VHH binders against o13800. Designs and how they scored, part 31

Target 1, 230 residues: o13800
Amino acid sequence: MNQVTQFSGNSANLMLYWILKSYYSRFDRIMWIDTLGTFNPAALPLPCLEKTMLVRSFDAQGLKDAVDELESNLKSSEDQAYALCIDSFSNPIGLLMAQGNISFAHAFMMTLGRKCRILTRKFRLAVYLSTSLVYIKQLHLSKPALGNSWPFCLDHSYILEDQQHNKCLVHCNQSRKDLLGCSQLFLLLKGSFTHEYLTIDFYNGTPVSVSSKLHVSPSLYHSSTLNSPS
Below, E stands for the ipSAE of ESMFold2; O stands for the ipSAE of OpenDDE; V2 stands for 0.75 times the mean of E and O plus 0.25 times the DockQ between their complexes.

## First folded at step 20 (VHH; framework vhh_sonelokimab_d1)

Design bb3 (at its last look DockQ between E and O 0.80; V2 from the best seeds 0.71)
Fold by OpenDDE, look of step 20:
Structure bb3 (fold): chain B 230 residues (1-230), chain A 123 residues (1-123)
Amino acid sequence: as target 1 above (230 residues)
Amino acid sequence: DVQLVESGGGLVQPGGSLRLSCAASGFTFSSYAVGWFRQAPGKEREFIGAITSRGNTEFYAVSEWGRFTISRDNSKNTLYLQMNSLRPEDTAVYYCAARYSTRLMYYEDYDYWGQGTLVTVSS
C-alpha cells in the first residue's frame, strides 16, 4: 500500500489561500473545511474572514458532516453565493486507506465527490479542493491522493503545483498521469470569474480560458492585488 | 425534562482563561450536535462554535478560532468551551444549545437551550 503524506504547517497550501484571496469578494459566504489542522487565518484578509466559517473535520465522516452542513446552508439561502474550501479533500480518505479500509474509502470518495458536484449544479457554489499526496513506492514518486474515483466525482478542472511550489499548471480534462509528482487543487465552480491566467465560468463550472503555465511564487500569494477578478 | 446547565462563568482579567461546561440531561446527548452562543447586552446572539454528535467535526466562527475550543464528552453528557486570551469584548452571557440536525450556526433552529452563564472580562 502506498504511503499517504500529509501536509504540515500553515504554508502547505498557499495556492488555496491565493485563490480565495483573489475571489472572496464574489462570495457571500465561505466555508473552510480544515482536515489537516493547519488553517491559517492570517493568510486571508479580514473581509474574507468575516464571512468565513471554519470547520474542522477529523475523519471522513466528519468531512461528510461538514458538507451536509453546507448543503443545509445553501438550501436556506439559495440566492447567496458560497465558496467551499476543503483542505484537503483527500486527507481523510487517505487515512482510511492507510488503515486498510480501501473499498470503503473509494466508495466514500465517490459519494462525497458526487455530492459536491451536484451542489455546484444546484446552487451558486464554488468548491476548491486541495489534495494530499500519495507516495508510490514502485515509481519513487508522489502524486495527488485522488485514486481512480475522481473522474466520476468531479469536473476534471484543476491547478497543479510543482514540487518547488514555484509554478502552477492549470489543466482541464487532463489525464491523471500528468499529476504525478505534483500537488493538486481541484475546481468546481458555479459562476464566472476572470483571472489573468484563468477564466472560469462560475455559474456553469466550466473554465473558459486556462493558462497551462502560471508563474506563481510564494510571495505572490500574499499580494492583495495580484490578479484581482474583474 | 430536558436540561442544559452551563457553569464555569465568572469574572476574569483580560488575557485570562476560562473553561465553561454544559451539563445535559433529559435527552440522548450523544445523538445531538451541541454548540455555544453568546449574547452581550444590547447585541444579537452570536454563534461561537458547535460540535457534531460524534465529536468528529467542529464548527467555528473564524473570529473566535484559535482562542476558543469546543469539545464534548458523551460519556459525561457534557459540552465544554475553553476560552483563552479573553478580551473585554468577550463579556457576555454564554449559552449552551443542542440541535438534532444540521445548520448549526443559526441559533433560531436549535432545539434546546441552557439558561446561560455570565462571563465578565474586566481589569
Scores: ipSAE 0.764, ipTM 0.920, lowest interface PAE 0.4, mean pLDDT 78
Fold by ESMFold2, look of step 20:
Structure bb3 (fold): chain B 230 residues (1-230), chain A 123 residues (1-123)
Amino acid sequence: as target 1 above (230 residues)
Amino acid sequence: DVQLVESGGGLVQPGGSLRLSCAASGFTFSSYAVGWFRQAPGKEREFIGAITSRGNTEFYAVSEWGRFTISRDNSKNTLYLQMNSLRPEDTAVYYCAARYSTRLMYYEDYDYWGQGTLVTVSS
């Protein structure tokens, strides 16, 4: 069973590269949808690149075209395992919303997200998305983009906080159910991956630390973090 | 009478650049997705890239992404491939192809083919 997983933040694409560097052997084919023009082939091993198709599109219709191509390929190669990486999903949807027909843009987004989830149920497909963070002024915090309805299309959502030395702290924002398989991968922990921070060292390709306690992120507008007793 | 005619091939030194063109006639070019493939002697035909009929979405074999760019001009019925940083391993016959639908990776599914243009990369 495969799932739709979202990573939100400025370093979300590094997480997508990390997943592929670590796990490309589990997939027969990979599609990478680059909506930002920032794809870096030097970030992936040659064997991974040789099974990867890059799709460049900078609008929402291009996302649909790419997913339609993937669906056709899945139907034609029913036993193959696929990974779909979208970097970023939020940018072309945001551009569509900015064009003024909000009802159309929202319906387009939800239809596409629902299709991705359906494809992961019908086929051997894992979907990994990147989205931006949006600052919510009334709540004084940043949340993943695309509004309140979008999370219904996701199985898992993680927020990334950049760290020093090319490390990234990963906070689980939403998990609908357990991922199965690899217990050393933060995305595939046995049990719920809620309230757990995981630091990824992108050079070493392994987690650096794991915490099972709830953490309150430092921010200008959040509650103070409790001090540890001495 | 459907025709796809490639041009712009030739001899180039390693590190050089070429721009290939594919002139289309005999069909409604703007209704077709189009792509580039190549075949070195003794090897299978290899997907390079494709572009949708509207030109809004480009597909690439990633190993060539950083060096090759596909584009189309529907007003001139022409498909292009810009090739930079060429290597001896890029030596091949380059073919353009057209397909009515969006399923673009597999050469078996293309309806129309050009006769090819030779690109040779050597000192």
Scores: ipSAE 0.594, ipTM 0.817, lowest interface PAE 1.1, mean pLDDT 78
ESMFold2 (binder alone), look of step 20: mean pLDDT 80; pTM 0.821

Design bb4 (at its last look DockQ between E and O 0.84; V2 from the best seeds 0.77)
Fold by ESMFold2, look of step 20:
Structure bb4 (fold): chain B 230 residues (1-230), chain A 123 residues (1-123)
Amino acid sequence: as target 1 above (230 residues)
Amino acid sequence: DVQLVESGGGLVQPGGSLRLSCAASGFTFSSYAVGWFRQAPGKEREFIGAITSRGNTEFYAVSEWGRFTISRDNSKNTLYLQMNSLRPEDTAVYYCAARYGTRLMFYEDYDYWGQGTLVTVSS
């Protein structure tokens, strides 16, 4: 909550669905920005859908339009908790960069990212977004798209590694809190993520065993239904 | 004078389809976001969807996403709502509206309104 969280990888959208399935009761309103045309309402419970506004757009201006709409809604309802899910953030930015004016695209991206971060501090807002991975041949490693400046807009970043046997490892590669190096294992069952044990509190942005000791806000409730692998 | 004129309403059987149109005049249509709302008897006006002035960004109440599609044609100054798989619960007066700026889901903030067109879905 009150944080900008990134999920990078092929299965990043499944993480966004898992977030909402797990935490929708903690939010009064949800905005889902679908930049790929792939939103699947069957992946979410009806009570979640009833509080969700779907935004469909395929260009970078659409991201700005959606965030501007969100800001206006937040100002009208400052006591309500919101979630913003963006699937994907990297696709429309990448298309803008491909148009050749890289400096403009970079400035647009950074302005929008800083806006999201500011909104999470001013209002009761959680932002979860997906980006693609890029393979860096010289390093023999994949990293999140959008370059070296983009991470400054994020509170937490996770890289998703799809593994054999329908597993996905979610590994924290950046955290404003004590999550760096933490991992969560998910199993892919019938197109959805499931878990045996939860090791990360993705709502609070903390390890599960630590979330009740690090920060307790009157406006933020700890989930008593989460399981810890410890 | 500003006008928004809905058409295409009427009686339809359950499972049927209707396409509503909204013709705009008296203002620069391409500078406004436009939306569809509906109001059943005894209920408040309900947001269905909206589309930005450029037509590049669409907003929907998700519960209606799979059956209803909003679109606009700025060259014809017209807003559309395609409604499929209609149910008796969709019976309502359907309104088009225009908004300069943001805050598209709240009917109180819209600048111009059509007269409404009645859609009745018979059982």
Scores: ipSAE 0.740, ipTM 0.871, lowest interface PAE 0.7, mean pLDDT 86
Fold by OpenDDE, look of step 20:
Structure bb4 (fold): chain B 230 residues (1-230), chain A 123 residues (1-123)
Amino acid sequence: as target 1 above (230 residues)
Amino acid sequence: DVQLVESGGGLVQPGGSLRLSCAASGFTFSSYAVGWFRQAPGKEREFIGAITSRGNTEFYAVSEWGRFTISRDNSKNTLYLQMNSLRPEDTAVYYCAARYGTRLMFYEDYDYWGQGTLVTVSS
């Protein structure tokens, strides 16, 4: 079994914070599911936090429960735009795998991924996912812990951060190889935002302009003015 | 009869800590999500946090996260609220509630309520 390397430090998920800082005004509600215990409210502006529900999930079932809660909220407020951040989506899955429940972990991932997909089709919902990494000994490379099933779960997946966390990369759903060396991505199934290299229609989830590579310095993650939607 | 009984409230200085307890009886506690709300004078009832029946998922108002922690002990039919770094604005009656289902942020959806315990934060 490949070793799962967990996220460490408050700066490891800068992209999620960057996304919310940049685009929180487009959402009426935000759900942040923290599976790592690393949520940092100080990284977000007060107006963003006022819209945010924090969910701490300690296992896969907890993650499912959180998503079920989101579904209930969405059903009660169909006109509201929601953002779901899961930090990380892979952690509970990795835990299952570590326990020897590999088949169940894969099934769980597929089911939950599909549910998120369905929800984004029915409601105004954007889903952003960070991942832990699995080290592949044979290749001397790491990949997101979601494995090869990832592309089958998500419609519009974008890999935004590499393993080194030195730059942001934008990759569309091209191949499984694109996941190698990456640690964080987001999914926009229904939603929109714009930056200099990527424009995605928020309402229908359709990319208007997509660059295969977006180079964003980590220092820019702290600026809400840079790459903001115009 | 279903009962939720809060305890642990009282007067505390700013920066102090309190631990509230909610003792449940008359229903299958382990099957319900349970949560804490508070209501200050002249204000609406405010969601603090909730925990699912299994205790493996916690929901928080972000404004309270870091200072407040929710936990439960199903073997004791008890819900807890640890409050740290208390502030005068935390002065309120704190309520325990139980919910069979989702939508844990909405006080209207809760099935059972306690009578509340007063927490006063003052120098």
Scores: ipSAE 0.756, ipTM 0.914, lowest interface PAE 0.4, mean pLDDT 79
ESMFold2 (binder alone), look of step 20: mean pLDDT 80; pTM 0.822

Design bb5 (at its last look DockQ between E and O 0.76; V2 from the best seeds 0.74)
Fold by ESMFold2, look of step 20:
Structure bb5 (fold): chain B 230 residues (1-230), chain A 123 residues (1-123)
Amino acid sequence: as target 1 above (230 residues)
Amino acid sequence: DVQLVESGGGLVQPGGSLRLSCAASGFTFSSYAVGWFRQAPGKEREFIGAITSRGNTEFYAVSEYGRFTISRDNSKNTLYLQMNSLRPEDTAVYYCAARYGTRLMFYEDYDYWGQGTLVTVSS
């Protein structure tokens, strides 16, 4: 919540559906920006769909139009909790870059990303967005698209790695909190993500763990022959 | 005088299709976002969808996604609603409306309204 979270990979849209399926009751309203024409309402429960506005646009101006609409709604309903899902963010930006002026496309992307970050701080808003991966042959690894400046707009970034036996590992490669290097394993079942254990709280952006050593006081003994436990 | 005039309503059988039109005059249509709403007997006016002034961005209530498609033609000052797979519960008066600016899902924020066209889906 109050964070911008990126999921990168071929299955990133499944993560967005999992987020909403898991957390829709914590939001009053939901906006889904579909830049690919692939939104699947069958992936979500009816109560979730009833609070969702679908935005369809296939160019970069459409991302701005949707965010401007969201901003106006947030200003009018400041006590309500919102989720914004963007599937995908990288597609219309990549199209804008491919059509010409790279400097303009980069400035447009950064302005929009900074706007999303500011809105998450000013209002009760969670932003979840998907981007593609780019394979770098010289490094033998895949990294999120959109270049080196884009991560400054993100609170958390996850790379999705498809594995054998219908598994997907979601690995945090960037976090403004204590998530760097954390992973969540999902199983693909009937086209949806499921899990055996939850290791990451994707709503709060925190690991699922408790440190008892920080808040447990040692026992005190008053016997002359006993010492405190180690 | 500002006018929005809906047409294309009527009686249709379940499973059928209708294409509604909304002809605009008396204002600069291409500067406004436009939307479709409906009101069934005894119910409040319900958002269906909207489209930005340039026509590049479409907004939908997700419950209607896949059956209804909004479009506009700025050269003809006309807004359209294509309705497919109609059901008896789609029976309502359908209204077009124009909005200058943002906040498109709430009927109370729209500036201009048509008089409505009745769609009846009779089993």
Scores: ipSAE 0.755, ipTM 0.883, lowest interface PAE 0.7, mean pLDDT 86
Fold by OpenDDE, look of step 20:
Structure bb5 (fold): chain B 230 residues (1-230), chain A 123 residues (1-123)
Amino acid sequence: as target 1 above (230 residues)
Amino acid sequence: DVQLVESGGGLVQPGGSLRLSCAASGFTFSSYAVGWFRQAPGKEREFIGAITSRGNTEFYAVSEYGRFTISRDNSKNTLYLQMNSLRPEDTAVYYCAARYGTRLMFYEDYDYWGQGTLVTVSS
């Protein structure tokens, strides 16, 4: 059985903070679902925090409840723009897997992911997800904690980071093998916002800017060079 | 009859801690989300936090995160609010409330309310 692990790096988490720092003014409300117990309000500006609700979810069902709450809010305030950050999406799922509930975990991931996607299409909602790692013992490699069926369920982009902290952006239509060896993953789901096609530019492993240009060469998988959208 | 009764309020010095309790009766406590609100003099009632019926999800106003913690014991029909590092600006009447449903941040949506307990933070 594969082991769910946390990488020592926190790039995916940092991406969530970075995005909110950069774009919180575009949202009327923000929901941050913390599944790791690591939310740091000090990392966000006060105007951002004033419009943020923190949710602590302790299991997969809790995560579901949080998303249901979001849906309720969206329905009651249809004209308001929302951001959802889930840090991390994989943690509750990994816990299920660790308990031996593999099939249920996969199904849950697919269902909840799909729900998030649907909400982004129905409402003014942006969804940002971080994910942890799965160590594959047979290969002595880690990969983002996503099921094999994930690329077939959602329209989303990945910000990948390998163990050397090289980062690149890929689309969901890329081969799953491209995720092998990655240390962290940030998921950008399509939504009703124009920034759904944004690319986060990295410099020396640190986010520098977000560009509307969404084209990254696959060669960046193994490059320490700055992510440069074409 | 439905009843929510807050307790544990009082006078505390800045930096101190209090634990509020809310005892519920007259309804199926375990089926409701429950939460805490507060109202300072001359201010509107504001959301502090809430916990779902199952108790596996907590919602917080970020401003109170880290200092305040919500928990519940369904076997005792009791809601708790642990308040740490209290400040003078935390002075308010604290209310517990119960909600059958979602959208937990808005006091208008809650079905039942306690009469409140006063917390005064002063040197």
Scores: ipSAE 0.713, ipTM 0.902, lowest interface PAE 0.5, mean pLDDT 78
ESMFold2 (binder alone), look of step 20: mean pLDDT 80; pTM 0.819

## First folded at step 22 (VHH; framework vhh_sonelokimab_d1)

Design cc1 (at its last look DockQ between E and O 0.83; V2 from the best seeds 0.74)
Fold by OpenDDE, look of step 22:
Structure cc1 (fold): chain B 230 residues (1-230), chain A 123 residues (1-123)
Amino acid sequence: as target 1 above (230 residues)
Amino acid sequence: DVQLVESGGGLVQPGGSLRLSCAASGFTFSSYAVGWFRQAPGKEREFIGAITSKGNTEFYAVSEWGRFTISRDNSKNTLYLQMNSLRPEDTAVYYCAARYGTKLMYYEDYDYWGQGTLVTVSS
């Protein structure tokens, strides 16, 4: 496995915050799984925070435990709408990989991804995942931290931000070449809970159905009013 | 005989810090998730945070995030709550709880409870 490092330009996941700012009213409960230690409550409005559980997961098993807890909550409150944010999905898996547990890491990723998907189908649950891009020194190229397996774990994927904060053309199964200069990916599991208020036109700032190909404007990260559902 | 015994409570000034401890006995501490709750006078018991048996996952009420930190020492059968930047609103009886299953956020689902320790934040 090639030596990979996290992209130096990785910043706080503005997209997850933006999504919650825009759509928190559509959820009864929010679980934020922080695997990076970078959660910033100041970035979210108080009414959002009041319905948010913060989970710190320190490894892959921790992430699994957090999702298991979510499942338990979902089972006990089937009528409630939930949002799950994982920032990031890739970090704990990457740690496994770094430890040399590559096969296990892949299996874990697939299993957890599948579980999340199942939950979105069974319950009123929206799942928002962030994943990092990693820089491969030997190739002078960026790639998704989870490699080529992550597309099987999600419904939609987006490249949100490049180093220069320019608009990014986003579509599923984007090649590594197209990821050059970008720092973050956004992953979405829509499931059965999806409606227009939970999907975002990242380019136009309006709620729309998420497609496999979408333009993303970094300028949206700084607007609390854009894409706010009526 | 299962016991959870809280300690470390007391009077503290606003902006101060306090560290609570919960000593567990009578059960396999390391197999249980443990958490902290508090109850102010005339208010409902509210979740502060919890930590899984292995300590690899922590759950927090976001309102307390940044100020309160939960940790555990399985070798000592002890749960800790570090409270910083305390406010008058933090005045409450703080309870330690242990749970074998899931559903960490709800006090109704916990198996064992301590007697509580009073924390008073006042100038």
Scores: ipSAE 0.735, ipTM 0.897, lowest interface PAE 0.4, mean pLDDT 78
Fold by ESMFold2, look of step 22:
Structure cc1 (fold): chain B 230 residues (1-230), chain A 123 residues (1-123)
Amino acid sequence: as target 1 above (230 residues)
Amino acid sequence: DVQLVESGGGLVQPGGSLRLSCAASGFTFSSYAVGWFRQAPGKEREFIGAITSKGNTEFYAVSEWGRFTISRDNSKNTLYLQMNSLRPEDTAVYYCAARYGTKLMYYEDYDYWGQGTLVTVSS
């Protein structure tokens, strides 16, 4: 809550759905910005959908228009808690860069990212966004897209690593809090993320304490998915 | 003389489809965001969707996503709503509306309104 959180990787959209499935009761309103045309309402419970506004934005200006609409809504209803999910943030920025004015695209990206961060501080707003990974051949590694300045706009960043046996490791590579180096293991079950044991509180942006572990879902009691004893 | 005129409403069987049109005149249509709302008996007007003046951003109440699609044609000053897989609970008067600026999701903020077209979904 009150934070900008990034998920990078091919499964990042599944993380956004998991966030909303887990926390939609904490929010009065939800805005989902779909820049890829891939939003799947079947991935979310009906009560979540009933408070969700879908925004389709395929270019960078449309992404800004959606955030401007959100800002106007926040100013009109300052007592409401909002979630903003953007899937993906990197795609429309990448398209803008491809138009040949890299300096403009960079400035646009940073202005929008700073706006999102300011909004999370001024209002009851949580921002969760997805970005792609880019492969750096010289380093033999993948890292989040959008370059070296973009992380200044983020409170937390996670890299998703797909693993064998339908597992995905979500590793924190940047945190303004205690999360650097922390990981959350998810299991893919019927196209959705599930967890046996929650290690990260993605709503508060903190490691899970002992008292919070008592609220783990029944799916976490399968022996094949247990991360650690409670 | 601002005018928004809805058309395409009527009686349709459950599971059927309708396409609503909204013809605009008397204002610069391409400078306004436009949206669709509906009002069932005894209820307030409910947001369905909106589209920005340039057509690059579409807003939807997600509970209707996948069944309803908004579009606009600025060369014809016309807004459209395609409705598929209709159910009896979709029975309502459907309104188009125009808004200059932001705040597109609440009917209280819109500047111009059509008179509505009735959609009845019944066997």
Scores: ipSAE 0.696, ipTM 0.853, lowest interface PAE 0.8, mean pLDDT 86
ESMFold2 (binder alone), look of step 22: mean pLDDT 81; pTM 0.834

Design cc2 (at its last look DockQ between E and O 0.72; V2 from the best seeds 0.70)
Fold by ESMFold2, look of step 22:
Structure cc2 (fold): chain B 230 residues (1-230), chain A 123 residues (1-123)
Amino acid sequence: as target 1 above (230 residues)
Amino acid sequence: DVQLVESGGGLVQPGGSLRLSCAASGFTFSSYAVGWFRQAPGKEREFIGAITWRGNTEFYAVSEWGRFTISRDNSKNTLYLQMNSLRPEDTAVYYCAARYGTKLMYYEDYDYWGQGTLVTVSS
């Protein structure tokens, strides 16, 4: 709630569906921005769908227009709780960058990200978005897309790594809470998450409890000190 | 005068398809967001979908997703609604509407309205 949270990786959109399945009752309205044409309404319960507006955005300006629509609705209904899901944020920005003016594309991205952050502070709004990973050969690692300035627009960033045996490791890459370095192992069932290793309340952005169900090598075991629930 | 004129309604069997059109005149169509609503007898006017003035973003009530698609052609001042897999519960008068600016999901905020076209889905 009232935070901007990023999920990066090939399974990032499944985390967005999991969040809505888990928390839709806490929101009065939901906006889902689909920039890839991949939205799957069968992934969400009917009560969730009934409060969801699907937005198809075809370029970066269309993504901005969708956020402007959300802002106007927030201003008119300040007592209502909203969730915004963007799947994916990085694709339309990447297309804008490919048009040749990287400085303009970067400024556009940062303006939009700051807008989202401001809206979560002014209104009852949670923002969840997906981005791709990029491989940096010189460092032999993958990082979330969109460069070094983008994280300043985020409260939390998680990297998803698909594992064998239908599992996905969720690693906290950035958090304005005490979650940095935490990992959570999820079991993928029929293209959906169930968490089984470390529970993070992605509505509040805090650890809630530790649960584990690990059936693979010790290198997959992971734990962290959790904040007390209150 | 501002005018929005719906066409393409009629009687159709369950499972059938219709394509509605809305011809606009008397205002700068390309400066307005446009949307489709419907109203069954005794019910409130219900949002179906809208498309921004740039045409770069489409909004849908998700319960209609996958059956209905909205599009616009600014060169022809025309808005379209493709309806597939029609069911008797889709029987309603369908309205197109135009909105300057934002706030596209609520019928109370729209500036201009068509007179409507009746769609009857009869089994």
Scores: ipSAE 0.696, ipTM 0.872, lowest interface PAE 0.8, mean pLDDT 83
Fold by OpenDDE, look of step 22:
Structure cc2 (fold): chain B 230 residues (1-230), chain A 123 residues (1-123)
Amino acid sequence: as target 1 above (230 residues)
Amino acid sequence: DVQLVESGGGLVQPGGSLRLSCAASGFTFSSYAVGWFRQAPGKEREFIGAITWRGNTEFYAVSEWGRFTISRDNSKNTLYLQMNSLRPEDTAVYYCAARYGTKLMYYEDYDYWGQGTLVTVSS
C-alpha cells in the first residue's frame, strides 16, 4: 500500500533535500524516485520543484523502469544537467529480498547500481541515494540493508544517523566497522559534478544545520547499543 | 482503429473532486504507458502524470503531487485521474495519451491521443 505521507525528517531524506536546495540551480532537470511515499514538496523551493519529476516506484522492477526513463531522457538531452534522487534505494530491493528472492535482489542491485554509475560517466548526471542499515540480532551488528559491499561500490558514502537520533554527524564511510550503531546511509555518485563533504547536525532529534565540513565522532560508531531496523 | 476516449469532465466547485476516465481500444493497452496532460486556453500543454505498462511506477509533475493520482486497470483498458482539491487554475482540457516505451514527460513523444475532456473549476 503506497499511501502518501508527510516528510518524517529522517537523516537520509534531509540530506537529499538539502542537496537539492543547495545545488538545484546546477541542474536542468531533477528526478526524484520516491519508494516510500514520503516525498514532501514543501521541503524544496518552487524553482527546484518546477524542474522536478516525481516518480513513485513500488517495487524493484518499478525502480528499474524509473531509471530507464531517466536514461531515455538523458539520451534525448545530452547537454542538460540532471539530478537523480532515490529515496530510498534499499526499500524496493529489500522487499524483494523479503519475498525470498535474495540472489536475484543482489544481482538486481548491482546491475542497477552499475547502470547509474555508467550514466554518471556518460552524461551530466549526479545521483544521490538513500539507504538504510539493518540490525542483525543474531550477530549483534548492523550492516547496510542491501549488503556490506554496497556502499563501497559508490564514489562516496556517508553515515548520517546514530542510534540515538539526537545528534547525528555525517561521516564518509571508509570501512565496515564504521557502520556500527548507525541507521541511515547516504550514497553519492557525483559523476561530472563536484561536491564538498557534507554534515548534518541534529539536536534533540531536530536538524539544525548542514555544512560542508566533516565532523567525526568515534563515539557514534562504537556503541554497545545498536539501532533497530526501521 | 486506435481510440482513447476521455470522460468524467465537467463543472466543479473549488475544493471539489473529480475522477476522469480514459477508455482505450484498438491497441494492446497493457503494453503501453499511459498518461494525462492538460491544456488551458492560451497556455501550453502540460504534463500531469503517467503510469507505466506494469502499473507499478507512476510519474508526476511535482506541482500536482498530492492532489492528483493516476491509476490504471488493464483488465478494463482504462486509465484514471483522480483530482482532489480542485482550483480555478485547474480549468483546462484534459487529454489522455499512450506511449510505447519511455520518455513519458513530453507530449511530443506519445503515440496516441484522446480528444480531451473539459474540466471547469468555478464557483
Scores: ipSAE 0.689, ipTM 0.885, lowest interface PAE 0.5, mean pLDDT 78
ESMFold2 (binder alone), look of step 22: mean pLDDT 79; pTM 0.808

